VH-VL binders against q8wwc4. Designs and how they scored, part 27

Target 1, 195 residues: q8wwc4
Amino acid sequence: STEEKPQQHQKTKMIVLGFSNPINWVRTRIKAFLIWAYFDKEFSITEFSEGAKQAFAHVSKLLSQCKFDLLEELVAKEVLHALKEKVTSLPDNHKNALAANIDEIVFTSTGDISIYYDEKGRKFVNILMCFWYLTSANIPSETLRGASVFQVKLGNQNVETKQLLSASYEFQREFTQGVKPDWTIARIEHSKLLE
Key: E = the ipSAE of ESMFold2; O = the ipSAE of OpenDDE; V2 = 0.75 times the mean of E and O plus 0.25 times the DockQ between their complexes.

## First folded at step 10 (VH-VL; framework fv_burosumab)

Design q4 (at its last look DockQ between E and O 0.02; V2 from the best seeds 0.00; counts 0 for: pae E 19.3 > 2, placed apart)
Fold by ESMFold2, look of step 10:
Structure q4 (fold): chain C 195 residues (1-195), chain A 118 residues (1-118), chain B 106 residues (1-106)
Amino acid sequence: as target 1 above (195 residues)
Amino acid sequence: QVQLVQSGAEVKKPGASVKVSCKASGYTFTSYYMHWVRQAPGQGLEWMGLIDPSGGDTSYAQKFQGRVTMTRDTSTSTVYMELSSLRSEDTAVYYCARDYLEGYFDYWGQGTMVTVSS
Amino acid sequence: AIQLTQSPSSLSASVGDRVTITCRASQGISSFLAWYQQKPGKAPKLLIYDASSLESGVPSRFSGSGSGTDFTLTISSLQPEDFATYYCQQYDSYPTFGPGTKVDIK
């Protein structure tokens, strides 16, 4: 859960560059400390965030290639099934825009952290991660109204135009004793591409 | 130094609601979870739920889900527990208890007796 | 939910006696167990956390041991102020309490 409400989802997306809500950042560090203190003494939000960035790059590439069979152990089955139809129907340039190269992820932020028990006493943690990344994919500018466009020099006399896109991946782990300590992706949102 | 002071005893009829307060002092209010635990006469202790005072996030025991609401006021360092649709089996002493994010309770309020009878 | 049982449910003892109270969990809880003392009309008071760690200000005659499913609270030499009800509480998941052990004077 978060204190900030998103802009209406169906028309435009709020794009945040270089700034995070300072109060939300402090709150997520408190909840990360709780995970360490109560659930997992080896947990580190810094290490988690770096691993999540790697997972985002890997999963987004597999999504762009429609390699859904390779995602079955990483993404919740219900989420993956819903994504298959949406991703397969995208034009090739939109599919290519899903893929985030690790070196082109320019900003990451930790969103809300949910720590809760279900009715059976099972212990869960959900961590929302937000990523901003550059893409060279050929996306019509009117489709991404409000997005920033950058010129990138590839050696001397080469100029490449890139667009800034965002995605949100929600990671979930059950911390109940005796359960395999796996993170799965319980929610995937690519702004303006998967809506 | 640490003190948890609860509101006074309440007598309620079945079907009513009760709101118990717990005022914290002597520590950083938002750095600790606050739990509510009740004890029926002659019985043991029963956990009801917790609130994180910094953001107001709550977690409730399944038995009380839908009947309990926990809130806080950071300006007065006070947490509240409201229990609705009271029944005679809700007659108990209700305690607030402080938790430094560990899950055990190092300080307890004095308790608030809630009596539900016709 | 993790259920806790305590043995005995009550006991009578004399000042100076060694008293042992056991707590058993329905599943492994590592060392995430606390012990509380409660006197009539009073709130519980924390004695032991993390199965064996003594809370500040608690007399050294109190000790805790155990891990997994079986835990004990020991009072090495019972004092007049120790006549009370003792509860165990686990915090490996959402908190649950044992039913209590009443320690009375003979």
Scores: ipSAE 0.000, ipTM 0.434, lowest interface PAE 19.3, mean pLDDT 80
Fold by OpenDDE, look of step 10:
Structure q4 (fold): chain C 195 residues (1-195), chain A 118 residues (1-118), chain B 106 residues (1-106)
Amino acid sequence: as target 1 above (195 residues)
Amino acid sequence: QVQLVQSGAEVKKPGASVKVSCKASGYTFTSYYMHWVRQAPGQGLEWMGLIDPSGGDTSYAQKFQGRVTMTRDTSTSTVYMELSSLRSEDTAVYYCARDYLEGYFDYWGQGTMVTVSS
Amino acid sequence: AIQLTQSPSSLSASVGDRVTITCRASQGISSFLAWYQQKPGKAPKLLIYDASSLESGVPSRFSGSGSGTDFTLTISSLQPEDFATYYCQQYDSYPTFGPGTKVDIK
């Protein structure tokens, strides 16, 4: 019995050469340093980025399905309320385009990191994450001006046309003693879909 | 040329405190973080903590919290590390190491041997 | 804490040999890894930062590679002055060091 070696699906890593502004990368690095130094020694920007990617995939899927109740613990209440109105009014194809599969996220970038104190002395960290993902949703090209259309051949399957979309999620955590160390999503932006 | 010169070897009894100094020269002292790393005889390297360029903020490893104090004097370009309640396990060479918000160390002091013995 | 392991713990080599040391992280750390050389009775010396960037003044026979969890330090042609202990160090979180790899003369 010739055990057919599982064909290593060559994950065509679409190297989306996202021109990360070298300056932004340095800034992110410095701010990440400050976070583990003064807020949470266990903080890892790499681990955070991976978690953020997973959160994005999960949240975007729930948004596409209009499952807003399931997002109450993950997304800030004010943001969720605004999103509910916007998403509900979207055409089905646009809703479908909100959903990002984790395997179709081709690029993740860390944007601005903000550290701020409120009037009560509470400490907050905000991290903006930018995601680029492929969607099979049929969105008219007129609506997605500038979106790159890619033909993706997955194995022996027919060439599927996919569009590259971007989304930005801002994650927030309070670093006050006694507060649950949970990240929440404080802002959600889907370029060309949720304006 | 960047130089970090540490104080001489120390012999202490258990329960005592030790204060090691690190004098910096050859660069802008107030622009760099200073870290302390120790190495027990025949063992690896262990991060202890850092002090910011201004000396206003410190971050200590959990293992040393409550026992370690890092300070710096800008007038003399000197950083200090004080470790209290010394134990035999604290016998090690202690290093100061420079960092420019990068997380790695480009320059090191020559090390200070601290021996804790009864 | 991010734990680092190194392989091998020790090795014996001759002058002119190609030496490879591996460092593995318990979790992904991107490229936030440095390599140090330490000789007996001396402080560590920075060799490589950001996994593959050569520190100024370090001979070109030293090189670093890897990302994520697996990293490698390579000495293309071992010189007499290269017999030492080598440590990897991550700075994705608070700094931690590998246990070291001792390179002895054969």
Scores: ipSAE 0.783, ipTM 0.904, lowest interface PAE 0.6, mean pLDDT 91
ESMFold2 (binder alone), look of step 10: mean pLDDT 94; pTM 0.955

Design q5 (at its last look DockQ between E and O 0.88; V2 from the best seeds 0.00; counts 0 for: pae E 3.6 > 2)
Fold by OpenDDE, look of step 10:
Structure q5 (fold): chain C 195 residues (1-195), chain A 118 residues (1-118), chain B 106 residues (1-106)
Amino acid sequence: as target 1 above (195 residues)
Amino acid sequence: QVQLVQSGAEVKKPGASVKVSCKASGYTFTSYYMHWVRQAPGQGLEWMGIINPSGGDTSYDQKFQGRVTMTRDTSTSTVYMELSSLRSEDTAVYYCARDYLEGYFDYWGQGTMVTVSS
Amino acid sequence: AIQLTQSPSSLSASVGDRVTITCRASQGISSFLAWYQQKPGKAPKLLIYDASSLESGVPSRFSGSGSGTDFTLTISSLQPEDFATYYCQQYDSYPTFGPGTKVDIK
């Protein structure tokens, strides 16, 4: 019985050299420090980023399927309402392009972190996450000006053409005592798809 | 040259309080965070808490919450750590450690031995 | 709390030996890991930060590597002054330390 050595799927990590502005990276690091120091000691920017990636994949899939009811607990009501109108009017190919598979997310970066107090003294943290993902959706090149087209060969399968898309999700959490420590999505942007 | 000089060894009884000082020199005192880390004899390092450059904000490990107080005096460039309701388990060397918004410690005090014995 | 483990807990080596110490985190911490050297009766000394960055004044025989959950401190050629206890420390969340690795003379 020739134990077929599991073919280590060489995950070709497409190093999307996202030119993260070194200054932004330092700022993000400092703000992350402040979060665990003064808001939530258990906060981990690494864990958060992984969770955000999962959330993005899940939410984007639901958006593509127009399952807005399932997003009510995850996305701010105001944002969801606006998205419902925009997404519903999209062509099917554009809707399909909204969906990001977790395995096709090639790059994740942390954008700006904002810490602010409202007029009532409530404490909030907003974290902007940026995602780059591959889509197999057939979107006309005219609509995706500047999108990089990649040819992906998976094993012995035919070369599939995929397009690189980007999305930005802003996560918000209230750190006021007594408030449920849940992250909600306060903003969703899909470049070239949801304007 | 950056220096953190701590107060001398202390011997305390159970239930008492101890206040350790850490005098900083050789850098801009009001630009750095200060941490306290302790080490029981023959044991590892244990993080206790952090105080911000202004001294207005602190964060303590839950284990020490209610018993530890960190303060700082800008005029003397000194940080203080007070631990109350001392127990035998609090016998340790206590260190102040400098941090510039990084989360790691580039300079340490020489340590202060605190012995809690009946 | 993020837990750190170190391997081995202790080792004996000779001058000139290559020494490798590993640190493992209970969860991913990216590159937010530091290494310290502590000699008996002395405070810890920072060696490496951000998993692989050498602190100023630290000899080049020290190096750090790794990301995510697995990290390594390497001493390329052990010197007499390197016999000490080494600790890893993560700062992705509130600081926690590994249990330490004692390097003794063989």
Scores: ipSAE 0.808, ipTM 0.915, lowest interface PAE 0.6, mean pLDDT 91
Fold by ESMFold2, look of step 10:
Structure q5 (fold): chain C 195 residues (1-195), chain A 118 residues (1-118), chain B 106 residues (1-106)
Amino acid sequence: as target 1 above (195 residues)
Amino acid sequence: QVQLVQSGAEVKKPGASVKVSCKASGYTFTSYYMHWVRQAPGQGLEWMGIINPSGGDTSYDQKFQGRVTMTRDTSTSTVYMELSSLRSEDTAVYYCARDYLEGYFDYWGQGTMVTVSS
Amino acid sequence: AIQLTQSPSSLSASVGDRVTITCRASQGISSFLAWYQQKPGKAPKLLIYDASSLESGVPSRFSGSGSGTDFTLTISSLQPEDFATYYCQQYDSYPTFGPGTKVDIK
């Protein structure tokens, strides 16, 4: 008897230059330790990173759809105000490129963690998250200097040509005693799409 | 040679307090965090809290908040753990354990048995 | 809190046997896991940190593997001095310990 082989998903590994740094990795572990040791014993950098990836996918989709009213509780007011003008002025294909599908976020890294007090004595933690994602949006090559194009095989489906884009979202939480523990997005950058 | 030497066994009545010491030697005392972990007879390990010897900052597990006090004396390279309002379920071996800013423990004291009985 | 379970709770083995102990976390903890050995009447001793890194002075017959939620401690050839209780401990958040796995002689 003849045995038919099943088809498989294949994923091309990417080499990400400039996002890993042995000194930064060590500093990130130390700062994550300090958060749970002194601020919130339930804090887990692993759990945060997964939640941040989901938040990025959600917020970037709302941005691409210009649904700014739905972002008021998630993004700092001054950041959202600045983004409204920039996003609204984008060509439709650039707006579509803002949206990151959760399944196509291929790399997530933790950048700097900042632990500080503001001038009013409020206690804050800021965590910079960097995301790399694939998009099928049609972006002119001259606009995206150094952008990489990847061919991705998706199980039974044919190879698709996609562009690799990056974004940086800075998350902020106030740990001042008595304050509701919520993360807000204090900075949004989408490389080459938003300046 | 790194050593963590703890004070001797103690027998206490319910409602009393106990203060266990842990003397560090063979390393820079203020460069490492110190944790306290206890183990009831025949049971597993239970984290109690952490102290930074350089500044004296502490953080305690909620179970012990209000009953435990961790202190240090940098001149003798010694940390202390005081547990008050003792009850029979506090009967355990109490360990000090050293940590270099990671959350895992590379050296442990020999343990101090605290027995709470009437 | 991040809860850890261990399997098996106890086992019996002979000198020279390959022993495998598993630890499972209630949520992803990346590689923030340590393994300890505790002999009767003694303090725990660190064997493995960062899930797979062997502590200095620990025999190479000990190895660790895993990431995320599932972790394994392996003793490739059990020696008489390896009869002990083994604990996993996570440090992705405040420290919690597994319940332990007792390795007895057979």
Scores: ipSAE 0.352, ipTM 0.746, lowest interface PAE 3.6, mean pLDDT 85
ESMFold2 (binder alone), look of step 10: mean pLDDT 94; pTM 0.958

## First folded at step 11 (VH-VL; framework fv_burosumab)

Design r1 (at its last look DockQ between E and O 0.39; V2 from the best seeds 0.00; counts 0 for: pae E 2.3 > 2)
Fold by OpenDDE, look of step 11:
Structure r1 (fold): chain C 195 residues (1-195), chain A 118 residues (1-118), chain B 106 residues (1-106)
Amino acid sequence: as target 1 above (195 residues)
Amino acid sequence: QVQLVQSGAEVKKPGASVKVSCKASGYTFTSYYMHWVRQAPGQGLEWMGLINPSGGDTSYAQKFQGRVTMTRDTSTSTVYMELSSLRSEDTAVYYCARDYLEGYFDYWGQGTMVTVSS
Amino acid sequence: AIQLTQSPSSLSASVGDRVTITCRASRGISDFLAWYQQKPGKAPKLLIYDASSLESGVPSRFSGSGSGTDFTLTISSLQPEDFATYYCQQYDSYPTFGPGTKVDIK
């Protein structure tokens, strides 16, 4: 176990090993360049990442609360349907573990960016975001094999043991002229919780 | 060594067009993006747009949309920037700049002064 | 558009001095920031990219630091050839430049 201080809005830089490689990092930057160059000049991968972090926190909380109706405009229908079935069947402690507090997100990483055209000539961008967050949910260690355990001291309070969880959210946007410029979540994965 | 050599200074009247060239050498011409950046006298730098390695795709700043055209000639390793409907405000030094694949510029042309005067 | 500001707009320094120039972005841009040197009548020259990476061939007296919104270019010991105007440039979105900082001889 590692003693960690809670991050407030990621003010403290945390190095997470093994979550990225130099090649993927370069690819991400190149593709981000292509997005603002040819799709939306105002696009910023930095701003997007911050927005994605907020979206993740919000969506994950709604999932934990089984408020699926509130996710209809944010999550693709097919994904939401699958999630409804999976999440509803989870134990309460697992549901609680889905919820990520924005202040407990300790690491955010941009994964693969995909730019593609469909058969109709529509333009799409998919951006995979990976989040690492601390949870105080009481989940058996057997279920969370490989998860890191951290001891977090909050002020003058007792040391609290938290587990580090990861989630991946894929965001999709259509850049076809005339289409509403909304990002939707096309894929949701919570490692060890929604398998 | 990488070199970007631009065409000579131009003097134009309002309403005219100007076409500036940028000849590249010392590297694989078809592997890098080329940008155009201008600088009015005593002023800062302003991005105008870019053209991809193949010359098939361009992206222009909103300010110059409809007025700027960027092209590439692979056979001569030359990039062109044409600006039409010239105004006095277009008086500036125009630079071609090679993209280092991320949106910053590692090599620049020597600049071309374009003067627009009645 | 992402707006960049620089401070100071101009400064006077002597050879051997430590010079610090700051660049601030209107919003977070991570490390998507470059620094250029421009001398009168010449094109800009790349000094730093990715906020802190030194371009090949640039003297080690130049260094860049910062992330997010606040960035700094430092010349550890000013040389005679360093008197010029310095620009920051962001490339998190379409490229924009700072207004420049002129470094004059004292």
Scores: ipSAE 0.848, ipTM 0.936, lowest interface PAE 0.6, mean pLDDT 92
Fold by ESMFold2, look of step 20:
Structure r1 (fold): chain C 195 residues (1-195), chain A 118 residues (1-118), chain B 106 residues (1-106)
Amino acid sequence: as target 1 above (195 residues)
Amino acid sequence: QVQLVQSGAEVKKPGASVKVSCKASGYTFTSYYMHWVRQAPGQGLEWMGLINPSGGDTSYAQKFQGRVTMTRDTSTSTVYMELSSLRSEDTAVYYCARDYLEGYFDYWGQGTMVTVSS
Amino acid sequence: AIQLTQSPSSLSASVGDRVTITCRASRGISDFLAWYQQKPGKAPKLLIYDASSLESGVPSRFSGSGSGTDFTLTISSLQPEDFATYYCQQYDSYPTFGPGTKVDIK
């Protein structure tokens, strides 16, 4: 924690961007303001959040289908490598529970936003997104703590039983001038399914 | 009492520059961002850019990149906006407006009319 | 860029009337919307921020509502001093303003 010596070309020391005045505390709305003010005037946390929801639905489906080749441009290489091992070892019912239909994502929230420069002066933003979604996949109750069974009304007389699951996806983009404006998924967690 | 007092009206010829001042009082000058917003006669409002008075960092709307410069003097609690290469379309009232890192403006200066004509 | 439209562009109403002004964004902006009042020859004055929060010192006859793309400013009982032009402004990204709604008292 005290040594500042990089051992590898891949290692990077991160510097957190703070406010000059007021008190430096995390506020998502202020950090979204800082992104558009200093990095990209067109940046919108609202537009990002909608795109992230679409990405979550797409990526989670590809994961459930073990289509890892289609994830190579969307997910960081190291993350994808770990995902291949974890997903292929899951029971089929757990694999099916990974997939989230876009219209069954019932809640999204923006978590931590990190704005930082690396030692080469490259500009980065990481945005953590949290998703809650309904699934009809057959998941044993003993493996899910905090999960709930809900009745979903589809029309006046229709009732279905579904479970509520959560996932966290961390998105990263380099805002350095001249770099292609792509978001890469740098972390994926599916509560109790990939742990 | 928060107060933003701007410099007086200006008449300029095309190609000239104008520098408008905005003196802040009644609050901690370096704790708030200052934006500049203009309004052509009978028209709506247009954002020009911002300055963080604490460090002097600026960010300008793309339309004004290369023509606008914003500066500040913390000893006098004053922000300046300079617009160069003026043309008749720059005729407008120019406002300074205060923001607490949100992007909306709770206090505005009285406005400075800049008229660009031959 | 996030474009804002306002409806109507102008209106006339009597003292005591309920007045409704709408603002529509070209894409979702959550609650990142403010309303301003501008009287002739004066700077804009903040009325509403975060779509529905009333600024300190603004009369309670003013209220805001909406989220996403559709927003409304309501004046519950129009007063003679409410003659003005009203602007919406988004701050989900760099600020842009609606074209304004002019309110004339009959």
Scores: ipSAE 0.553, ipTM 0.827, lowest interface PAE 2.3, mean pLDDT 86
ESMFold2, look of step 11: ipSAE 0.529; ipTM 0.812
ESMFold2 (binder alone), look of step 11: mean pLDDT 95; pTM 0.959
ESMFold2 (binder alone), look of step 20: mean pLDDT 94; pTM 0.957
OpenDDE, look of step 20: ipSAE 0.842; ipTM 0.934

Design r2 (at its last look DockQ between E and O 0.41; V2 from the best seeds 0.00; counts 0 for: pae E 3.2 > 2)
Fold by OpenDDE, look of step 11:
Structure r2 (fold): chain C 195 residues (1-195), chain A 118 residues (1-118), chain B 106 residues (1-106)
Amino acid sequence: as target 1 above (195 residues)
Amino acid sequence: QVQLVQSGAEVKKPGASVKVSCKASGYTFTSYYMHWVRQAPGQGLEWMGLINPSGGDTSYAQKFQGRVTMTRDTSTSTVYMELSSLRSEDTAVYYCARDYLEGYFDYWGQGTMVTVSS
Amino acid sequence: AIQLTQSPSSLSASVGDRVTITCRASRGISDWLAWYQQKPGKAPKLLIYDASSLESGVPSRFSGSGSGTDFTLTISSLQPEDFATYYCQQYDSYPTFGPGTKVDIK
């Protein structure tokens, strides 16, 4: 167990061992370069990551509340349909564990970036984002095998035990002329919760 | 050793075009991006655009769209930058710069002074 | 476009002095920042990339630090050959440069 002191609007530096691959890191940077070079000169992987973090917090909260209608414009239809079935069947404590507060996101990592063309010549970019967040949801340890447990002291309050969860969101954008430049979520994974 | 050798200084009239060359040596020419950056006298640096290793793809700054053309000749390991419809404001030293595959520049040409005057 | 500012615009220092130049980005750019040295009549020379990585062949007296919006270039002990203008450059998006900091040696 490790002690963490979450502070509002304070960047928490957490070293997550085993999640970083130097080769993947280089690849990510190269692909980010290609995006601003040939797709959108104003593209910034840093800005994107920040936006993705906010989107994750928002979407995960809506999922936890089973507000699927509000996700129709944010999440791909196929993904949303699958999620609706899975999330609806979850126990309440598991649903609660889906929700990530922005201040409880302790680590964000950019995963694989994919640039591809379809058979019609349309250009797409997919960016996988990985998030690690603390939850106070009371989930049995047997269900969350391998999850890290942290003790968090909030001010003068008693030490609260929180669990570290991870989620992966894949963002997709079409870079075809005339198409609205919106990012959509093409894949959602919550480890140990939506399996 | 890596070397980028640019063509000599140019003097042009407004409305004319200029083509600057950058000959590369000392490394695998077809493995790196080449950028062009200019610097007006006494001013800062301004990115103009890039060309990919194969020469098939270019990306230009919005300011120069329609006026700049970048090309590559693999047989001579040379990159070219042509700027048309020259204006007095285009008076600057123009640099070719090799990309380290991340958007910063590890090697630079010696620069080519282009003067646009009536 | 990401805007970069530098401080100071110019400074004068003596040989052996510690010199610090700051670069600020208009928004967060993580560590996508490089530093260049440019001497009069010469092309820029890469000193630092990824905010803090020293380019090969660059003296160890040069160092870079910072992340997000605020970055610093430090010369631990100024040498006569360090007379130059120093530029920061971001590459989180299409490349933009700071306005430069001129370092004069007393």
Scores: ipSAE 0.822, ipTM 0.922, lowest interface PAE 0.6, mean pLDDT 91
Fold by ESMFold2, look of step 11:
Structure r2 (fold): chain C 195 residues (1-195), chain A 118 residues (1-118), chain B 106 residues (1-106)
Amino acid sequence: as target 1 above (195 residues)
Amino acid sequence: QVQLVQSGAEVKKPGASVKVSCKASGYTFTSYYMHWVRQAPGQGLEWMGLINPSGGDTSYAQKFQGRVTMTRDTSTSTVYMELSSLRSEDTAVYYCARDYLEGYFDYWGQGTMVTVSS
Amino acid sequence: AIQLTQSPSSLSASVGDRVTITCRASRGISDWLAWYQQKPGKAPKLLIYDASSLESGVPSRFSGSGSGTDFTLTISSLQPEDFATYYCQQYDSYPTFGPGTKVDIK
């Protein structure tokens, strides 16, 4: 598209909106309140989080398959450019470990929510999401490799080993009046697979 | 000791305006958002909007955008809600309600009945 | 917008009864739900926030449960002062309220 959105690595001014008291350490609920109160009354952090989980499953699968052309509308262009090199050079078993099935995402958490204006006065919200997922991909179990790798033993039926991995995706949307309401992934990290 | 005391009942004709006040006491006025919620007779509750008393910034429900104005006076710890172009369906009890940036309301004013009839 | 429904719309109960009322959201709202009690001619009073957290000064016979789309308010042993209308309210986005559940004396 012709309009470039700010990237994570760009110099950006942070403005904490609506705070004149000492609650700068405030939890996710208050930042969600500020988004719907000031930016979009229909915004819901719960609805966003469900959509983000689906986006993570979709994007992580496309990454594992090296389908970078299909990611161009979902991931910020500078992020995708850097990511293409790193993913393509991975061994196939590491590529397979990138993919997260939606039903195997066992934990999601909302990290930092950033509400800010960039240097051009455009309104942005960045939401960092952390995902923990089980994979059947064959990553060698080792003390020497995969510091973030977790092993989960199945219950009292047939034993099968799955590994627990984590990833962090930062989503960005411009809330400037008149701008199309689309979320773009501005940062992707897969623990020890893609930093 | 937290109190939200609202102005008295009002009777208005269609097309008029009404301004309801809500005086806060017993807490730091500028640390809490103030919302307005109304309730038509025998009906449920309807959110109208909010004001941040620290800076005076407001956000209104779409239904009331263009007809509602919320203001505050920090020197008297008072919030005001003005509703213009009144219709009979605006007949309701209007409540101010306090919120600590969560979106739910721990204290409510006693309510102000506004009756709109020809 | 997030629509809330409540069930039942009204019920009759005796002092000492266990009363359960349900709130359903049109989509998932996690645990961003509050319950209010309103007596005739009075303002609503907060009972429960975050689906299950009891507001200070509210009797322990009130409890809340649920997450996602389905929520329940329970009064373990109904008292004479509990005859009122009960409303749920979500705050996952701009506030919306359920239509209310009237609890009447049987």
Scores: ipSAE 0.448, ipTM 0.786, lowest interface PAE 3.2, mean pLDDT 85
ESMFold2 (binder alone), look of step 11: mean pLDDT 94; pTM 0.958

